# Designs tried in a protein design chat: VHH binders against Protein Ta0236. Part 26

Target 1, 206 residues: Protein Ta0236, of Thermoplasma acidophilum (q9hlj2)
Amino acid sequence: MHDLIMSMAEVDISLDIGTKAVRLARAAASSYLRNEKLPDPPADPIFQEKHGVFTTINTYPGNTLRGCIGFPEPYYPLGEGIIRSSIYAATEDPRFEPMKIDEISHVTFEVSILTQPVEITVNPEDRPKAVHIGRDGLIAVYNGASGLLLPQVATEYRMNPEEFLEALCEKAGLWEGCWKYKKVKISKFQATVFGEKDPEGVVEKR
Short names: E, the ipSAE of ESMFold2; O, the ipSAE of OpenDDE; V2, 0.75 times the mean of E and O plus 0.25 times the DockQ between their complexes.

## First folded at step 23 (VHH; framework vhh_etentamig_d1)

Design da1 (from ca4 with Y32H; at its last look DockQ between E and O 0.74; V2 from the best seeds 0.00; counts 0 for: unsure alone 64.9 < 65)
Fold by OpenDDE, look of step 23:
Structure da1 (fold): chain B 206 residues (1-206), chain A 126 residues (1-126)
Amino acid sequence: as target 1 above (206 residues)
Amino acid sequence: EVQLLESGGGLVQPGGSLRLSCAASGFTFSSHAMSWVRQAPGKGPEWVSGISYDSGYTYYADSVKGRFTISRDNSKNTLYLQMNSLRAEDTAVYYCARTEHRYTDWGTVYKHFDSRGQGTLVTVSS
């Protein structure tokens, strides 16, 4: 049974583009907090393409989450998505109080550029085989409940595919083993992640 | 200019059904998530249902789950809400709203409405 692994076109994003993306995120959040004019996206064509995107803000040097907002659906051109997600991550993540301007120098920015989510259509029991740890992010939807896990979550917590799917069920507020049920829609996406090593420092591909 | 025009509202008996429509113009409809929100007299607005740009995901408030179905036809720039088993508490002005779905890293969805129509009145009464 040839599992047609539809080769989702890996978006090959250069470090140059990634660096620009992270810088844009920081600049947008900073400008917003300062009540300044928001920056324009870079002129590179990719920033005009519609892509899902997440902006993650972490404290430095503590490396704890300070905010994370994204658009897995490609609503916006990448540039606009980065601007919006970074501002929202800084000021409208409901888990955190809005950032203060004095915090901007003590955080690092990370930008995840996403591919379009694709439904995993294999038999439910074979879903783990369709998940690639470190590459695939997951989305679960069932009866109005939804959950999303970025690819790096699996890596950071050293999860296998089943553990990753279980974590997805939990995050979606669904039952243990929900990924075994056909009516639970599970989709996967890929992300290219770029992040600062330190505040305003070198950007690396992660 | 973003324009949203709701229709299909009216008077219906409890247990009845109604289908709302929303005609969208002034933006790329197929690129945006959409929602239905309602406001009853003397109450604040309540989110009812949402749908992703490609209909891949649908969302419902607990109060309408199993009774309401949201759908869209991107070729017609139209949003729909099929309402079944209507109750008196469903009485409200229903608005179509262009929606921004925001996600956290753990998948929590927040909805922001940047535009809505004039609404259509749904009255459920015996």
Scores: ipSAE 0.350, ipTM 0.655, lowest interface PAE 0.8, mean pLDDT 90
Fold by ESMFold2, look of step 23:
Structure da1 (fold): chain B 206 residues (1-206), chain A 126 residues (1-126)
Amino acid sequence: as target 1 above (206 residues)
Amino acid sequence: EVQLLESGGGLVQPGGSLRLSCAASGFTFSSHAMSWVRQAPGKGPEWVSGISYDSGYTYYADSVKGRFTISRDNSKNTLYLQMNSLRAEDTAVYYCARTEHRYTDWGTVYKHFDSRGQGTLVTVSS
């Protein structure tokens, strides 16, 4: 019963759902590049629920960033968000030229499904203690400036919580130590990430 | 079918205040981020302020931070801009705009505006 209680309290998005999400992302980008009808989202209820989402496209076999666009706010139903983020990551990421159809067999797709952001409401001095490296992504907002870091950024760069908060301040265009100021709103969210091992290949949870 | 109708502009002295309103119709207002954009005489458009669909996030250009406050009432399909401590440089036609805030993986925000209204003129003059 203890194992069951832990399973119910820590529900993950299933690999079946994650596979459908990644297949949708690839199908959306491919259909768009071919000037064909966009795919319909899967029927599963989660695709009609509003979730933040990112689509990441990496080169294969090089595994370097090719595009990554998303909507951390739960602005769209998940299915629509995946379709939009995939097309934007492929064609409207300003860091890269728009993808051409012959490139699509040389990339992998990854979908990050976000939880609703929750404000960190502890005293500013205690904010680092509320941040779980590798689990939490962060958003900072202050007087029209904003910044976001996905959970994997802290792990990839081997940051501790204070370093992660400082990097967030920098990306928001704020000052060093901005997270120590109460009027800077800091929120955290989690991402469940699924991606292809190789182009069109097996989808795995990351 | 998207309609955005700005109001509340007028002539005001420096240091004064105005509240702009934007009545929205023809789309599900509560599902879209919104912005105020202004265009001064002889200049291109300048983004002023933005707000998420649920008011959870608000954004301001540096030139208006601390003086302007964006808000929305989703039950009335209305966007607002409270403008305080107005300056001559704030003289412009103000437009409300439907927007999409796109994020990269490392935090850069890009704004896309797909609709705007006819605008309301704000003149700040002694």
Scores: ipSAE 0.359, ipTM 0.725, lowest interface PAE 1.8, mean pLDDT 87
ESMFold2 (binder alone), look of step 23: mean pLDDT 79; pTM 0.812

Design da2 (from ca4 with Y32H Y57W; at its last look DockQ between E and O 0.68; V2 from the best seeds 0.00; counts 0 for: unsure alone 64.1 < 65)
Fold by ESMFold2, look of step 23:
Structure da2 (fold): chain B 206 residues (1-206), chain A 126 residues (1-126)
Amino acid sequence: as target 1 above (206 residues)
Amino acid sequence: EVQLLESGGGLVQPGGSLRLSCAASGFTFSSHAMSWVRQAPGKGPEWVSGISYDSGWTYYADSVKGRFTISRDNSKNTLYLQMNSLRAEDTAVYYCARTEHRYTDWGTVYKHFDSRGQGTLVTVSS
């Protein structure tokens, strides 16, 4: 049981791979902003595998959100997904104006590599216990409606599991307490996150 | 070259049903999310429904939820839209489209369409 639970909760990605992912994200955004040829993905096999991915760009040193776009569905090879998500986070996040090239030295890049979503199959009353704040993102589906929240939403807003599930219901356009209804399908996914400590600096696993 | 060929449109009475098909070629169909988009006379395009590459995720606009069903058959490179309980306001040209679903960290979905077909006309009238 214990080994199965541990296996379910983790994607095993090395720091070397994570560093290459973050460097690719920065290079993609930088090259795009300069109207230069986009970088090729690293040769490592994982970059040819389909993974969900998000690129997050934060201000430095303020560490406030500057852009975050991604593809939780794993239909791009990881390398292509990183390139696309990075460019979109820099230039096509509707919450922010497109990044200027002068800003590139004042931001940090972070890449989140996602696991395949897995349905939470416990009884609805136990769903909060199956949610791990800070590691789990959530998806809700019911009667054609759906919603998704990344793990960092819960941490940023200091949500407990019930609050996170409630926010998910709201995002899905469902009713208050929708997660208590067995026919609402709730799935979770995890992310392995790598980010720059400083602009162009050391990449860390988070 | 990407080709998307919609079919199955026609004239139908309110409350009736139609099934739309979209034959895809010139790309790896099973590696792309797909959508149905419609455009009524004098209106801008309206996204109707979307489906992930392996049918694991399906999405519907509020206006069609419960009445329309999107599906795909990757072995036949074909996208489908089953439309039931049709209403006059469903009258439009329907397009299938390759789709990119972009998400923010807060889960807001932005849909981008990089290719679409020529469309098939659905007319709902007495």
Scores: ipSAE 0.352, ipTM 0.720, lowest interface PAE 1.9, mean pLDDT 87
Fold by OpenDDE, look of step 23:
Structure da2 (fold): chain B 206 residues (1-206), chain A 126 residues (1-126)
Amino acid sequence: as target 1 above (206 residues)
Amino acid sequence: EVQLLESGGGLVQPGGSLRLSCAASGFTFSSHAMSWVRQAPGKGPEWVSGISYDSGWTYYADSVKGRFTISRDNSKNTLYLQMNSLRAEDTAVYYCARTEHRYTDWGTVYKHFDSRGQGTLVTVSS
C-alpha cells in the first residue's frame, strides 16, 4: 500500500514568476499576430528550465475556450515553451480559426506549468487510489492513441478519481474502463496555473 | 545545424525484417521527440511511428502496429525502427524526423516535424 503514494516534487512557482509567464504568453501571441519580433523570455532562471507547459486562451467576458495548446513533455525551456504554446493556442488549435489581432484585447491568457509526468505503476484496479483530484493531471497512452486531462478538469466537473480516469479514456479515444488494462499506460503530473482575471489585468494563481 | 542520417534500408522479401537507424546531430537529441515517416513512390508522406524524448511514450500508425517497434538510445544520439513482418505496401523511403508533440487540453496530440534526413529506401519485394 505504501507504493501507491508517489510523492511527486511540487514545483513551487511564485506569483511573480507566474505573472511573468502569463505576460510572456500574451506578448508572444500578440507579437506573432502583429508580425512583430517575438519577445524574449524573462531573465529569471526558471524560464531556462525545461518544463511542460500549456497556454489557454479564453474569451472575455464570456470565458469560453478560444484555444489551448501545450507540451506535457519538457521539450523546451519554460520561456520557449510558453512562447510556442501561446502562439499555437492562438493560431494553430485545430478546433478554432486563427485569432485575429483585434481579438487579443477580448481574451484572457492562462499558463499551466507542469511537472514531469510519472507513470502510475500500481495494479490497474488500484489506479484510482493513486489519483488525487485537484492535484493530478492524467495522460493515457495505448497503441498510438493518447489523451491528456489537466488537473483543473477534474475539479471543474467535480469528478472522482474513477470518473476522471473514464474521462481520460474517452478523451484518448479509448474504450470505457481502459484504465483497468495494464497495457494502457497511465501517467500523472501536477500543474501550477496562473491566469489573467481580465485582459491584461491582474494575474492570479489558480 | 540539425542533421539526421538514416541507414539500414534495403531489399527484403515479404515477411522479412529490417532495422533502421538514424544518427542525429546538431541539437540536443535527448530533449526531442522523434518520428519515422515514410513516402512511397507516387504517394504523399505517411507518419509511421513516434517516440518521446525519454522513450516513455511510443506511437504507431495503424498500418504498422504490432509489426514495427520504435526505440532510441540517447547516449548514442540514435533513433531506431525495427520492422518485422514486412509487406509490399511498406515499400518507401523512410525518414527520421525531429518531432514536436502538441497537445490540446483534451488530449489530442499533433505531430509537427521541423526537420528530417535524406531518407533510406526500403523495398519489400518477392
Scores: ipSAE 0.366, ipTM 0.666, lowest interface PAE 0.7, mean pLDDT 90
ESMFold2 (binder alone), look of step 23: mean pLDDT 79; pTM 0.815

Design da3 (from ca3 with Y101V; at its last look DockQ between E and O 0.54; V2 from the best seeds 0.00; counts 0 for: unsure alone 64.4 < 65)
Fold by ESMFold2, look of step 23:
Structure da3 (fold): chain B 206 residues (1-206), chain A 126 residues (1-126)
Amino acid sequence: as target 1 above (206 residues)
Amino acid sequence: EVQLLESGGGLVQPGGSLRLSCAASGFTFSSHAMSWVRQAPGKGPEWVSGISYDSGYTYYADSVKGRFTISRDNSKNTLYLQMNSLRAEDTAVYYCARTEVRYTDWGTVYKHFDSRGQGTLVTVSS
């Protein structure tokens, strides 16, 4: 089953669905900040299916990270996962102060819908060969520490696989070269990404 | 109302085994990750093990890896911890905890324990 999931590297998601996902993310954060009832997920069946998901919030027009929280494992229905990840990205990302409502018009929302993570089980020296830059996101887990890098991080910073694995170690709070140690569990996943061009604006597939 | 009731603790000799259980009610058990957390007398809490909602991922602290096995039965709303090859340093109150594992994109993750039970005492001594 994991082999089948890997051969189906992306969830086939229409722009219409992606637009609804991003609108849900913004509505969830906005409603939470206004102390209003949270939105209901769209009726489309995919929002009841379990998917891993991340919500990313960036400043606008600066386009710098403002918050990014997610659940790589698909144990929430997508709609619930979007609502939770959006609220957490806005208010519970420990790297940033909680967002205030007047900030909402100065950010863009992006939703990443993930495939199930699959452990890279090759010998550690071969792990770089199993990483496909631009396609794969990575997760490292070791002794209560964990870290994750989304696929676009490697392409945005022009990393090769070894550099991507090193960055993963750093982001997990682990030591340089941690990926060479077999007890560090490394998994990969793929994402379909939709985001606002500008605040509350047109949603695009990334 | 979320309820978590641990059981199965007791006195055991070094090298022995115990199986802990946690009965869950008041929430959709099969939709949540779960953890075991322990607290030795006079010490702070220590995360021991975690399991995803569907048992697809299990996680262990290095101190227990290879000796403890976490499992769940979603049809019975029950979490388990099989503890083998017990050592004196395993002596603690063991708590069952409902867990949400959240990831940032920047390399750290945090576990949010939004509920835990009253605990069950495990004593490993001669």
Scores: ipSAE 0.349, ipTM 0.689, lowest interface PAE 1.9, mean pLDDT 87
Fold by OpenDDE, look of step 23:
Structure da3 (fold): chain B 206 residues (1-206), chain A 126 residues (1-126)
Amino acid sequence: as target 1 above (206 residues)
Amino acid sequence: EVQLLESGGGLVQPGGSLRLSCAASGFTFSSHAMSWVRQAPGKGPEWVSGISYDSGYTYYADSVKGRFTISRDNSKNTLYLQMNSLRAEDTAVYYCARTEVRYTDWGTVYKHFDSRGQGTLVTVSS
């Protein structure tokens, strides 16, 4: 059986744009924590385009998660999405207490710009073949339950496609092997990721 | 200005059906997730159902699963809620709400509402 999934166009995002995106994320979170006026998005047209986005905040130098919030659907122009997601990652991630201003200099920011999610429509048993580790993020939905895993999760945990799908089931609160059921809707998306090497330091494409 | 106008509420007997509508204006409807929330007399607001911007995903509270169906027509900027098998406990003012859906890196979904309409009253009584 061949994969009938339409090829998703990757967003070609330059390092310059990525750098601006990460800087915007940091500036937005910082301004919010300081109770200052929020920054304006850069004038580059892409920041006015609607894209899904995640902002991830990690401790430095410990490199542990401090917050991560995103919008997989294109609710907002990219600039606005970055501002919102960064603030939410810093202050409204339910796994963490709100950041204090003193923490801002001891964290790094990462921004993931997403493609629009596309449903994997192959036979359930062939779903692993449609998943590309290191490239594809996944979303599962079934009867009101939902789960999402970013592409880098598979890489960080060295997962194969089946393991990644299994992890998705778990995160969605679904049963083991849920990805084998046709009624479980599974979608994939791609992300271009940019992140600071150190606080306020050089931004790299990841 | 964001405007949401609910309609379709009324009096219905237990086991009956109603279809609610919500007309949206003042924003790009097709770019936003939408939800229905309800508030019964003397109770706090309760999330009822949600739908993604493109209808790709639908969500339901456990209390309404299997009975309610959320849908939307982006060409008409309209949100719908088909309510079947209505119960007395479904009595409430139903609000249409523009919804911000937030995800964590591990898939937890949070729904926030930044705007809602005036609501439409649904009364389920014998």
Scores: ipSAE 0.320, ipTM 0.634, lowest interface PAE 0.8, mean pLDDT 90
ESMFold2 (binder alone), look of step 23: mean pLDDT 78; pTM 0.789

Design da4 (from ca4 with Y32H S115Y; at its last look DockQ between E and O 0.66; V2 from the best seeds 0.00; counts 0 for: unsure alone 64.8 < 65)
Fold by ESMFold2, look of step 23:
Structure da4 (fold): chain B 206 residues (1-206), chain A 126 residues (1-126)
Amino acid sequence: as target 1 above (206 residues)
Amino acid sequence: EVQLLESGGGLVQPGGSLRLSCAASGFTFSSHAMSWVRQAPGKGPEWVSGISYDSGYTYYADSVKGRFTISRDNSKNTLYLQMNSLRAEDTAVYYCARTEHRYTDWGTVYKHFDYRGQGTLVTVSS
């Protein structure tokens, strides 16, 4: 039942808000690439509330990752986080060349709005029981090292909870089995994802 | 305009202590992670310590762990570095920097450091 309680705590975000979030992401990247004034966030209260956020940009129609940068901790108001993450996903993702202005009409934008991370405080050997595959993303922090896995990583690679925790250790640059050590802080979060079906097209919840 | 003003450096004997301060203005200090970065003569910048916006997480380079303590007072827009058990190799100009932790979809973190001040010189010598 503890898993059900954590699922009920997810952020319930309307499609209208999700659409505004995705439109803001596209406008921010486009304005930045054109050296124009950045857009203002929508007035809706959620955009002034602190949320973790990721912006993902994919090629269209190829649907291949073009950039994805985010801030999993809720340090920024959502609107500011979307603007920053969008610009960085477009121009400062070190895996890809900076986007050119002629690319903007050939990509789709996706925004992931994260819940507040919650520390898993059970005994380390019980941590796998606290992880809900497909719903939870994970963060590990230990002695200056950190790593993060979004919820979809576990489902895409068909991981069970222990495998997901091991993958997290690897991403954090930690040792095999690091999640079994109490001093490694493990936190979980959820993401609500909205994205364009095609460039500048209908936004859908994913 | 964003400003960061470092102070508190000076000449100190090995084993001594100093407390550095960084006064911040021109931005919402409480919304940014902060770091101390140092640069010894003839060397590149070396990250020393970092702190989250709410002080919930602090980070240290291996070379300073157990000797240095980073802290912040968001009500005074000030970042601090308490340096104890100082060594000759700690001699450097110390800068405070705004720090932004950017994550990829696969969880790799990239840290960006924004420096604005002239730094404060710490000299450790017998």
Scores: ipSAE 0.378, ipTM 0.733, lowest interface PAE 2.0, mean pLDDT 88
Fold by OpenDDE, look of step 23:
Structure da4 (fold): chain B 206 residues (1-206), chain A 126 residues (1-126)
Amino acid sequence: as target 1 above (206 residues)
Amino acid sequence: EVQLLESGGGLVQPGGSLRLSCAASGFTFSSHAMSWVRQAPGKGPEWVSGISYDSGYTYYADSVKGRFTISRDNSKNTLYLQMNSLRAEDTAVYYCARTEHRYTDWGTVYKHFDYRGQGTLVTVSS
């Protein structure tokens, strides 16, 4: 029972860094759509650190999803991850047609900077107790199937931990209650999220 | 320059085993997910298996689940594929590929390959 859920060190990311991250995301997507040279990451050291990252693009003022791509694995420097994820969110999200340049002024950008995923090693039946709603994102992996839910998904849909895990199973294309099986690997991560209030507007920490 | 060099292919009887290796150079191996892909004669490329940068996650195509095992040694910049219980349908050129794993907010994983080696031929025949 002593599975020390090692509290993943929360990455304290300043609003300044978050603002730069979101601006980088927008600039990268915009430049790509314009067939221009891609921007360079900011000089701040954190942008050279490896972090998982998601870029989310929403319509404005409708606030509907327009694209979301990310890398939960921290194999890219943050700056590069933002550039790639933003471009992919804009042009290679399979749920959407590639954005047109005229859309860029009618969307908002959001960047989620992730901690390294940590496997939940408790007994499967106790996995809900290891999940903190509003803080933890989840990853499920089983036999080549994979699913991921960002922390904000749980809050947006008002899920409890069990519901969140169930949703994870569904998103991974796995069976109901898959999170109760030991062979299904469940990992958790945290995210610091920054987003524009309006297109090219003020960035807030969410 | 990114280089991937596959080895370990050969002729094997059905039910036999092979271990493929891929030597990587020209990039930070430990920072990249890797995959094996194969191409059989007259067929298109097929993704076989993938592994995260730190071996934390492994992925397999349904066709090879339970038979193949992907692994890596980051200290040696080497990717491996243990192939057991080989079948005739496993006959293909096997390629090592540098992989990018992309996720959506709802968890769909997309595997993209930006580099691959020249491949190693695996022939399963009686």
Scores: ipSAE 0.336, ipTM 0.668, lowest interface PAE 0.8, mean pLDDT 90
ESMFold2 (binder alone), look of step 23: mean pLDDT 80; pTM 0.819

Design da5 (from ca4 with Y32H D54E S55G; at its last look DockQ between E and O 0.57; V2 from the best seeds 0.00; counts 0 for: unsure alone 60.3 < 65)
Fold by OpenDDE, look of step 23:
Structure da5 (fold): chain B 206 residues (1-206), chain A 126 residues (1-126)
Amino acid sequence: as target 1 above (206 residues)
Amino acid sequence: EVQLLESGGGLVQPGGSLRLSCAASGFTFSSHAMSWVRQAPGKGPEWVSGISYEGGYTYYADSVKGRFTISRDNSKNTLYLQMNSLRAEDTAVYYCARTEHRYTDWGTVYKHFDSRGQGTLVTVSS
């Protein structure tokens, strides 16, 4: 028996806005590392709207993760969220040492603008049917443990919905098949992703 | 100026219940995650519970899970902590704290506090 799946509204974000978002992320991190005044968000209205956001920093040309911090819930106006997440990704990701100034020219920035997470309320066994690979990011919460996977994780690793949910369980530190349990809260969200091809280079919609 | 005012603390017997309140002012309450933290005598601060800006997500320390419930009323700019089945080890000053929840790409949550109140004392004793 399927419960009604609520459709989430996708955020339609232009490449122009995406470019500005990525540039803002880079500028914020760069300014922070240089102990300079932080940049102001662009004047476009969307940057004043509250959106969840992630900033991802990758090495170039190695394309390895260098930092990733975000706010799945829309805590901040998008502009502020980008500034904060980019700085935190660069300096306060606990998996990495703070970036040095000389690293800025050897990394690429990626910004994910998120929709509000919505709980998947279908029967647990039907949760895979509610997950759209390449579109949906996932959040799992249970007994103080939580995990989050961005939509692109599923595509990058060529996961099916069940594999994606299993990966979510693992990343949340939960047991295999945790997504089959009703008490495990599973939510989904969508992201529009923009990223540099190379440092300070062309921004692409991913 | 950010102001947080805790209330509801007091003396209670083991197994008893208390409800803490925190009145917030000086900022847009509904735009911020909030947390309760506590500090027992001679111990360092301990995070107790957190709640997202609209209350969609709640978080609990293992030590209070199943006993405490965090909630908020954004229309009243107030944070709550219902504490049931209180134990002696719950004795502490409880603080309301404005919180930033940070996530990694794998969902690890980091809690940062930029403001807290003066606290309210909870004593659990026979």
Scores: ipSAE 0.179, ipTM 0.557, lowest interface PAE 1.0, mean pLDDT 89
Fold by ESMFold2, look of step 23:
Structure da5 (fold): chain B 206 residues (1-206), chain A 126 residues (1-126)
Amino acid sequence: as target 1 above (206 residues)
Amino acid sequence: EVQLLESGGGLVQPGGSLRLSCAASGFTFSSHAMSWVRQAPGKGPEWVSGISYEGGYTYYADSVKGRFTISRDNSKNTLYLQMNSLRAEDTAVYYCARTEHRYTDWGTVYKHFDSRGQGTLVTVSS
């Protein structure tokens, strides 16, 4: 039953595909920084399928956030989403200065491939019951404002479902308790994560 | 290179309806999210509505939700805005724009408007 639960909640993506995704992310950022032609996505069909995606870049060996940009909704083909998110994580994350080419050998790349978001359609008072801490990421959308929290945020900060929903409201720039308002659209998703162990090194599933 | 041409604006009475169109060329329309942005006289630009590249997700400013409907026809490279129950405060120049919402891992969204058209004037007046 444990195995069944994992398969029902997870995008079943092979390590081979995940490795290609991470290699694409590194190649896209590297080519952009070198002012070279961007790589083509791998031929595998999944890279033409629409998926939400994030690219995360961490310092190495320090393993601290260097950039993380993504597209949670599946409106780009995965390959294009990886290329865009990687370039943006490297050069357009407002929290950090754009990367320079000398930095590329001192970072690791990680790609998070998201499941299709599913709207939580229960009455607002029951929304916390629909959230599985550690498994689910959340998206809130209201009046052009949007916010997202990846699954690990709740676990990292020891949040219960109500705290996770409240943090989501804050991150979306909405008001305290926004998740109690039916017109705030709340969706959940899961992520499959692949990352380099060290720069340009072995890619592992996380 | 990118060309966005808005049309369908005009003078309309309060409570009336208009349908705006935006003809797109010079890029692969079906691969881009699109928005309508408006600018009233003497005011800054205001985002009105957005739509994903295949039309599966639509978004609205609270001021227009329930009255306006965004849609697209990728076979005709055309974006639409159906505007119903128009009010005086809807008076503005309406722009079609390519938009991209970029998210950080922690929920902050950065909107990027990389191009827009010349606009079409909507005037709501008795």
Scores: ipSAE 0.351, ipTM 0.720, lowest interface PAE 1.8, mean pLDDT 87
ESMFold2 (binder alone), look of step 23: mean pLDDT 77; pTM 0.807

